# VH-VL binders against Transcription termination factor MTEF1, chloroplastic (MTERF1), part 26

Target 1, 262 residues: Transcription termination factor MTEF1, chloroplastic (MTERF1), of Arabidopsis thaliana (Mouse-ear cress) (q84x53)
Amino acid sequence: AGETSDTGILFREKLIYLQDLNVDPHKALRVNPSLRSAPISSVVSVETLLSSTGLSRPAVGRILDMFPDLLTSDPESEILPVLRFLSNEISISEQDIPKSISRCPRLLISSVDYQLRPALTFLKTLGFVGRDTITSRNTVLLVSNVERTLIPKIEYLEEGLGFTREEVAKMVVRSPALLTYSVDNNLVPKVEFFIEEMRGDVKELKRFPQYFSFSLERKIKPRHRLLKEHGILMPLSEMLKVSDGQFNHWLLELRLRSAERR
Below, E stands for the ipSAE of ESMFold2; O stands for the ipSAE of OpenDDE; V2 stands for 0.75 times the mean of E and O plus 0.25 times the DockQ between their complexes.

## First folded at step 8 (VH-VL; framework fv_libivirumab)

Design Z04 (at its last look DockQ between E and O 0.53; V2 from the best seeds 0.00; counts 0 for: pae E 7.1 > 2)
Fold by OpenDDE, look of step 8:
Structure Z04 (fold): chain C 262 residues (1-262), chain A 123 residues (1-123), chain B 112 residues (1-112)
Amino acid sequence: as target 1 above (262 residues)
Amino acid sequence: QVQLVESGGGVVRPGRSLRLSCAASGFTFSNYGINWVRQAPGKGLEWVAIISYDGSNKYYRDSVKGRFTISRDDSKNTLYLQMNSLRTEDTAVYYCARHPYIWSGYKFGMDVWGLGTTVTVSS
Amino acid sequence: DIVMTQSPLSLSVTPGEPASISCRSSQSLLHSNGYNYLDWYLQKPGHSPQLLIYWGSYRASGVPDRFSGSGSGTEYTLKISRVEAEDVGVYYCMQALQTPFTFGQGTKLEIK
């Protein structure tokens, strides 16, 4: 009777701790059944390590809530290797480590040997070489599946657009986000619109790979329509880099000028 | 069992050298920063030096800079403190202490301590 | 260097009674990450130091709940809710914000 009471109390304490950390205990227990028998010290140890990177407590809570399996992970053998990988192999600064983790928490649940390092190796073949090629902003590439996610994008750019490997490498290094976009839902539609509706030169996409970062429906199409109505042609970079306000203002000015000439 | 064991202490004359060792067991040694902390007879604790987990960073208290060198051999799970030009004020029990998850400016408590080794510097 | 100042330097406590030790730092130990880099250590007679509290208020593994740490910035307190005979020793606060790490003078706790 005494052991059961003590176990119950300890369990409650653990739940309270999770709540305080803004981790949903119910979700956590559902996703990570091992959490039920794990001592609170296990949770604290994980929190401590994550916090030691410079992550705020709320950020730690969010991460742990997102990935409840981390709550029973071994900080030394499972988490620390990832952090070291980011620091030593990716050369992410100490200050940027928490930023990287916050932006891509999946890093913490990824295998260094089976995911992160292989991804890095592949990325290096694309020209991601040097300290500043992979930053806190594009660490998502490290958690991407090389065969299922990254290679198909490269293949599309090569085969679909007719770019050489070297050209593609230059593009993705300049615009790493390209490797995060869906081929079918993002790249293909935008290319089709560019070629068929805008009658653009594919070479321009090599020069401005950021084209793919803009919304087709909310930005590219509307702006193109407006420009087309006014018989205005401009480079993609000029068309898309300006704010909506600036674009509208510019368009208004053009309209006014046109009216004055009539 | 997680353990640190210091050795190498002894009695030496001023100006002499001594090398301390700290043997680690029961944990992945290369994952931790390790400190040397000393305690003079009847006095308080005094931090001496720290070495990062990968040995890339070493820090010393001012009074031992240029005289003491902290190092580690991960293949042997051993921490070292080379003490040169010893002074009477260096007389102390020397502890090695594990400092988990050292990340440059991010540190928390020394959670494992050795039993200490005694260094006596006397003329 | 950050100077750590403890008070009192000695404390005699009746078993079962509470104890409180103060630690002051010459500069704030609050890190940009929101944590205070202040540790408490206990050295029992004839033993090595042991970690009690880290980051101002977190108990180390195996530390009884009668021990608690509080404070922020430059002022910190270690409290023992009910002092036991096994709590006899010298307590040290230490800043771990920057090197050189620096200890307080120590507070000797004795039983009346």
Scores: ipSAE 0.033, ipTM 0.606, lowest interface PAE 3.9, mean pLDDT 91
Fold by ESMFold2, look of step 8:
Structure Z04 (fold): chain C 262 residues (1-262), chain A 123 residues (1-123), chain B 112 residues (1-112)
Amino acid sequence: as target 1 above (262 residues)
Amino acid sequence: QVQLVESGGGVVRPGRSLRLSCAASGFTFSNYGINWVRQAPGKGLEWVAIISYDGSNKYYRDSVKGRFTISRDDSKNTLYLQMNSLRTEDTAVYYCARHPYIWSGYKFGMDVWGLGTTVTVSS
Amino acid sequence: DIVMTQSPLSLSVTPGEPASISCRSSQSLLHSNGYNYLDWYLQKPGHSPQLLIYWGSYRASGVPDRFSGSGSGTEYTLKISRVEAEDVGVYYCMQALQTPFTFGQGTKLEIK
């Protein structure tokens, strides 16, 4: 249980190593119990491989603190294949490898054969090729499961919005962030609100897919309510691209004009 | 058993050529950068050259640049050093030494060394 | 080129006593990523070099814990807490920060 502790010399050396790397040793042991029995040389070999990519020591520590299961991974069989995939198949430059890892550390715990390569293959069928290929900035798409995550999002855009597959493919290639939004928690409720409450034209969502990047409860609903209260019609992009401060300032000016008439 | 074995050393006159080989076994050769390091009789260690794990990057000390060429054949697990225009100051024992050299060019340490092969350049 | 200077160049140690070897670099070996790119090697008589320490203080696999490395920046120290007969040989520091990689002159350790 959690009330016991190993104070052996080898175990203490491992705790000191983790602390020096800014990895919380109690969290690491809780998340990865096999770390207790792992040789310190195996743990250090993970740091050495990650450092070899150009990651700074603080960055390595942060990644290992986020994913303590990496501390017992075999670098050559479990981590190196991911790095080679990014370099050789995605063609990410040596200087961009550490940036890609820092943006999406989950890549390091993803299977090349069962996750990353199948996702890349599927994305290529949508048109992520040539000038529109996957880059170091959007590798997060590669950690998304094709059948459970990517396909349902595409099918919802086709069926839920009435777009052709060709139109949806062009939309997601132009705006890859669409493939990062949850169908159930983001796309569906925002489409329902736009169509049912805002009485919007679906063509506007095609032109302004950034609609899905805004909070339904904190931004879309409050701003729609305020515009409706004042009888104001505004394009979606004008309604949502401004800060809360700028939006509220504009509404305050409208209320002041109304008060001057009384 | 992790092992590096050099061969191809000998006695040659100045201006001649030799090719050294380094045969690797017991590890995945294509995961490692490999160095050549030499030691003149009675002298200290001197780094000569390194080749990256995929062969795309090669670096040499200034005194051998243009005369020596490092290469690798991963299908044979073998490293080579082609030594042209040999000089008497190239006389040394030559070691190959593996180095974790992945992408960034960062070096951790040369953890496996061969037994060395002797090159003697004299008239 | 980064110049590596070792001291002493020779030392004689009674078995069981500690030994210390210093290494100075002409430039800092501490990279902005937080690692010191300094190795220590031992070459026993008639043998190839063997790695003892990398990154200033990390012991290589199979190296006894009586060997320890310390230092940062431009000054580094190798310590042997209790010298044994098998520790006889020449010790080299080497910088691995940038090519050309460069060794110190070597320190010959003998048992007295």
Scores: ipSAE 0.081, ipTM 0.620, lowest interface PAE 7.1, mean pLDDT 87
ESMFold2 (binder alone), look of step 8: mean pLDDT 92; pTM 0.951

Design Z05 (from Y01 with heavy chain K107R, light chain H31Y; at its last look DockQ between E and O 0.57; V2 from the best seeds 0.00; counts 0 for: pae E 3.8 > 2)
Fold by OpenDDE, look of step 8:
Structure Z05 (fold): chain C 262 residues (1-262), chain A 124 residues (1-124), chain B 112 residues (1-112)
Amino acid sequence: as target 1 above (262 residues)
Amino acid sequence: QVQLVESGGGVVRPGRSLRLSCAASGFTFSNYGINWVRQAPGKGLEWVAIISYDGSNKYYRDSVKGRFTISRDDSKNTLYLQMNSLRTEDTAVYYCARHPYIWSGYRTFGMDVWGLGTTVTVSS
Amino acid sequence: DIVMTQSPLSLSVTPGEPASISCRSSQSLLYSNGYNYLDWYLQKPGHSPQLLIYWGSYRASGVPDRFSGSGSGTEYTLKISRVEAEDVGVYYCMQALQTPFTFGQGTKLEIK
């Protein structure tokens, strides 16, 4: 009777601890059944290691809530290798490690040997070589499936747009976010609009790969319509880099000038 | 069992050298930063040096800079402190202490494992 | 260097009574991540130091719940809710925010 009472108390304490960390205990126990029998020290050890990277407690809580399996992970064998990989192989600075983790928590549940390193190897073939090619902003590429996610994008750019491998490599290194966009839902529609509606030159996409980062419906189409109505042609970079306010102001000025000429 | 065991202490004259060792067992040595902390007779604790898990970062207290060198041999699970140009004020019990999961070269949580210490006496 | 100041330097306590030790730092030990890099250590007579509290309020493994750490910034407190005979020794606070790590003077706890 005493042992059961003690176990219950300890379990309750663990739940309270999770709540304090802003981790949903119910979700955590559902997703990670091993958590039920795990001592609170296991959770604390993971928190401690993550916090040691510079992550704030709220950030740690968020990450652990997102990936409850981490709550029973072995810090030395499962988490530390990822951190070391980021530091030593990717050359992420100490200051940027917590940023990387915060932006891409999936890093912590990814295998270095089976996911991160192979991804890095592939990325290197695309020209991600040297310091600062992979930063805290694009570490998501390391957790991307090479065959299912990255290669199809490369293939589309080569086959769909007619770019050479070298050209594509330059594009993605310049704009790593390109590799995060859906081919079917993002790249294809934007290319079609650019070619068919805007009557643009595909070479411009090579020069301005950031085109794909802008919303087709909220930014590209509306701005193009306005420009078309005014008979104005401009490079994509000029069209899309400016704020909405600046764009509108510019249009107003153009309208005024046109009115003055009439 | 997680354990640190210091050795190499002794009695030396000022200006002489001594090398301390700290043997680790029961844990993955290469995953931890290790400190030297000393305690003069009847005095408080004084941090001496730290070495990161991979040996890439070393820090010293000012009074031992240029005289002491901290190093590690992971293949032997051993920490070292080379002490040169010893002074009478270096007389102390020297402890090695583990900092778990040192990610930052110098910012971490508590020293959770301590050795039994080895005595260094510097006297004329 | 960050200067650590403990008070009192000695404390005599009756078994079962509470004890409190203060530690002040010359600089805030609160880091940008929201944690205070302050440790408490106990050195029992004839023994090596042992970790009690890290990051201001986290108990180390095996440390009884009668020990608690609190505080932030430049002021910290170690509390023992019910002092036991085994708690006799010298208590040290240590800042671990930056090198060189620095200890307080130590507080000697004795039993009345």
Scores: ipSAE 0.433, ipTM 0.760, lowest interface PAE 1.8, mean pLDDT 92
Fold by ESMFold2, look of step 8:
Structure Z05 (fold): chain C 262 residues (1-262), chain A 124 residues (1-124), chain B 112 residues (1-112)
Amino acid sequence: as target 1 above (262 residues)
Amino acid sequence: QVQLVESGGGVVRPGRSLRLSCAASGFTFSNYGINWVRQAPGKGLEWVAIISYDGSNKYYRDSVKGRFTISRDDSKNTLYLQMNSLRTEDTAVYYCARHPYIWSGYRTFGMDVWGLGTTVTVSS
Amino acid sequence: DIVMTQSPLSLSVTPGEPASISCRSSQSLLYSNGYNYLDWYLQKPGHSPQLLIYWGSYRASGVPDRFSGSGSGTEYTLKISRVEAEDVGVYYCMQALQTPFTFGQGTKLEIK
């Protein structure tokens, strides 16, 4: 057992250490009161483990500021198992471990046995295997609870849109980000607009699930309004995959062609 | 009670072989990278070799490359150094030393636990 | 190989007074991740080396706060604010940036 750091000078050293790491000391103490009595060597051991993954010091600081409870975690029993899971069970390469953590720092506070492995097992049943396995780019899916988060999204795509489980599995494997969208705040509003305002065929959403990645207010609605004003029918992929400049150029060209014919 | 204990040193003639062992206790051996460091009589410290926590990466100083082999047996919590084609210049006390909390890479964060050393003497 | 140069090679210090040891590397030890890969070790007479400082300025567990490390890049300093009799021994810096890892020649600290 190490010396406590809650004497005046030792406590100030801990605050200076946190500030140098760009961790807000007041927030950290509020979120994690145990930090007050933790020896600084214990706190630094967490930085040591995280940096050994290849994370830069600024990245370590951002993670610890986001999750101050990590500052008093036991590296070997609480953090290292997550790293082993990513390396051994997901088979993420040494170069990609820090990228995965930076994309989803919540991995580090997630239970391997109660959260990460169950999520992986479920995702494998959808087809995240072999060539389509989970990579460092989509480890965020592993921090989603199976029963409370992943299953409801699958069920909405089945019942709400009339797709089979096999069709939904194919869609989410092709477009994993689909499992990151809120049902109520993303999927429903965009489906509602597509069906009711755009008069679209839901089979097109199955073919182009990237529709859900575009802003409803900043891209989908404005482009639909412009196409409707000019009487143009266009597939979702052509409507949404082009830049604003390319889209506006095409509309201008159509207006010039119609003026030429008059 | 973290501990490293070296053994296997002795007096040998040039060209012979020795195998050093380093027994670990009081920590989860498979989580740590381990080094061999040596010190010739009256001289400073000299790094010899490192093995990663899973044994997949091994690095050696040039003067021992091809002659020495570092290995680990995690089931026995033991690090080894097989020393072949020994030279008089290999005469030294050999220490094993661990790194704190190494997951990936070989860049050391300090060797925080050292053994007591075992003496190797190579003399005609 | 990265060459590590210590100075002075020997110190005689009155108990209670400060001491300072310098270490220079032939190339920068500051890596792109923001860490300086420089360690300090103390080898007391008849004992194995012990870690004092890593990453240039991080004090190892159990090391008294009278020991401090500073510096970056190619130049590093170990300071002892008040030397005690137990601090006698040989001090080594070591670069841990790339293999082969290399030590300085050592600095012997003695009590006057």
Scores: ipSAE 0.416, ipTM 0.732, lowest interface PAE 3.8, mean pLDDT 88
ESMFold2 (binder alone), look of step 8: mean pLDDT 91; pTM 0.947

Design Z06 (from Y01 with heavy chain T108I; at its last look DockQ between E and O 0.01; V2 from the best seeds 0.00; counts 0 for: pae O 14.3 > 2, placed apart)
Fold by OpenDDE, look of step 8:
Structure Z06 (fold): chain C 262 residues (1-262), chain A 124 residues (1-124), chain B 112 residues (1-112)
Amino acid sequence: as target 1 above (262 residues)
Amino acid sequence: QVQLVESGGGVVRPGRSLRLSCAASGFTFSNYGINWVRQAPGKGLEWVAIISYDGSNKYYRDSVKGRFTISRDDSKNTLYLQMNSLRTEDTAVYYCARHPYIWSGYKIFGMDVWGLGTTVTVSS
Amino acid sequence: DIVMTQSPLSLSVTPGEPASISCRSSQSLLHSNGYNYLDWYLQKPGHSPQLLIYWGSYRASGVPDRFSGSGSGTEYTLKISRVEAEDVGVYYCMQALQTPFTFGQGTKLEIK
């Protein structure tokens, strides 16, 4: 009876609480209309659970601002299952759970049964087996659509590069980031450049899948151009892993050595 | 349905007193801070006073301090402005305006509900 | 007291054209909670003032989306993307950071 008579004050308190968490109350109310009638205790309970994982308050605020639906979620039935999944099925350590959540907050709004577990099952078929294959750094794969996002990349690597399923599996386990890159905007252009301009052997891409993590325009092309101008051939790993300063220094040294041999 | 209605305005001589009232309806009066804002003829808006939702805090503009008293009766859903020692410069339309104000340092919304105003004329 | 300064003091606009009003405060209106306590009010001729924008950029209930507020610290702007005849009146900015609350001088918007 007291709660109904003081709805205005309670609403204000809730807004103040959101502000204190650095959550935009207007955005939150727009995205999650149920928040208007939800008690402040609902918000507090969600914050409490997230904080209990080791997340800092600013991180919690950021996550809640990003996904306002969480503000009225049931901690026990909607959030805790995700945390348990990460802990028990993915074997993420307690220390790494907050890191995983911070890096991929979408985990918290994903269904274990309809998204996370199916994704895991698929990833296991690719060789992501064992405690250290899925870490806080690549949990984004768990929230990726298997059919629309992951499979097309696998298909491209097989059909486009001529790799076997086994070879592709080894590549993605070694470099999980491959499964996050756009086929059309990242993989295809880089492969084309490698084959056509660099006249590289596709087998080298299998050995160095990290090639696809580097910028084509800002790093790969410029460095290749310089090397080509100097008549220097080098492995992709040596070409791309070094800093710009180190690369330039190395190039200078190589140039000097080449001049001495002439 | 949510509304504020001012009353009590009139014509008075300098030095006299007048009491304005603002009747609230359509919302929980006791949950809101309330302001008086006035507007002299042909002039801009001027904030006069505010009272907190529980009446524990009152603030005034300097020009009315010691002369005006803001108060509220939650049982009647009414805000008051007792104006003493009136001056010619106090001539204005007086508005009451709702303000979701929390005196802990948070002001959530602006003045979102205004009355129609009551006219006070102080002339010799 | 915080001094609020509006510009221009008068504006004549053709219907359908945009309008912009500036408001400057003598000190920052940014609260520690991260919000700017700057309101915009419109007083139509013969009517009481009405709230347009609060917290610098949030539209009050019922306010058309052609109205927008922006700014932070000591500089704020009210924009009307397409002025309509019903937008005629005097616009006021007001700081609500601390008492006494203070208004700008007002900007009179007229239709050409």
Scores: ipSAE 0.000, ipTM 0.504, lowest interface PAE 14.3, mean pLDDT 90
Fold by ESMFold2, look of step 8:
Structure Z06 (fold): chain C 262 residues (1-262), chain A 124 residues (1-124), chain B 112 residues (1-112)
Amino acid sequence: as target 1 above (262 residues)
Amino acid sequence: QVQLVESGGGVVRPGRSLRLSCAASGFTFSNYGINWVRQAPGKGLEWVAIISYDGSNKYYRDSVKGRFTISRDDSKNTLYLQMNSLRTEDTAVYYCARHPYIWSGYKIFGMDVWGLGTTVTVSS
Amino acid sequence: DIVMTQSPLSLSVTPGEPASISCRSSQSLLHSNGYNYLDWYLQKPGHSPQLLIYWGSYRASGVPDRFSGSGSGTEYTLKISRVEAEDVGVYYCMQALQTPFTFGQGTKLEIK
């Protein structure tokens, strides 16, 4: 019972449906104008497919709010192939499919043929096979473009740090998050600080690539400053993997031992 | 057009066997789970069995478990119900009915296409 | 097994008038994922069943807007806003939450 019962009732039903699903209808229409003319039954069929995987209704709503283009996708030709890729080619269990989607909803808008499978093939050449295969926890790597994203990161680690391709492959297999960091905004600044200010040996970055997961300003620089002030040498793993409390405790312990030995 | 067509019904004596077929056309059979539902003369609907879209999950009502076997042959777009040790209580019209997009056989959300049914009569 | 109880079991309706059918389950059909696993079917005389409503309130494709479903948990209702001659038949609810899936007894709708 709207203001005009003859006009806009069907469109208002779509807005109510989207709001009930916790999808912002203004954002959805802006991102996906085709939604305006789409039958509500077609829109609901997307919720139906996603829910059939075991996703909760709130999770479905969140995904559709992030990627409103899905609301006009054909479930059988555009979404189901991604789900089958995850189950058949990645071998993610049916219990883990909803977790994989929730961790990386962008999978659902990615082409299997032009994005996901090429990324998987490339990652296999680096050694993401067997025990080190792609799992539901690192499917984010599959949504990265091989030529524009993955290869440049490999090339920086190889050419910028002087590692062999084989060494870089081992590094990224053991620390896959390394392939998610920006070269310009993360890798370069942290390498520059490590070499120029910390006077570090790049071979240590090969052994401890987790260095790149820590904040340069909030953790790396402050802890380096404290160690330098007290003349303490410490491997990156000991310096960075512990909490602030544990780090400060160790520093205090070392300083007290130094004073007692005088 | 989307269609399911049952066949293989007939009149048999108790203890004998029948094999029902359900031929699918007009849709991608491998995307769907399929149910068998039956209806005794003058009675309501009774669910019998389900098979998941990939055939990996099969479930049966208790009264037919061990006697009936549901199967699918995706190369022929055909669902089967092998009915052994038939009883007079199995007398019914048998329908096949699809449900879309299933990953689990425990719950479904709509049997949207039904066949016309095939009649099974079990009498001495 | 989840028992499904329909009421009324028979209903006579003047064309153009509304109709309402209730379905009660012996346990909640609301799953923790937020969906109610309840279907409504219509079987017209001499025909196989057809899906009207799934998930308690979701109208199947091609089903007229005069059909609506509501309810949650253990209590569900199918409403027909204006009954037409084509609506004659037997209406079944079915729980789709767990095997064995179970139907209600059916509600026969007749025109008077």
Scores: ipSAE 0.380, ipTM 0.721, lowest interface PAE 4.0, mean pLDDT 88
ESMFold2 (binder alone), look of step 8: mean pLDDT 91; pTM 0.941

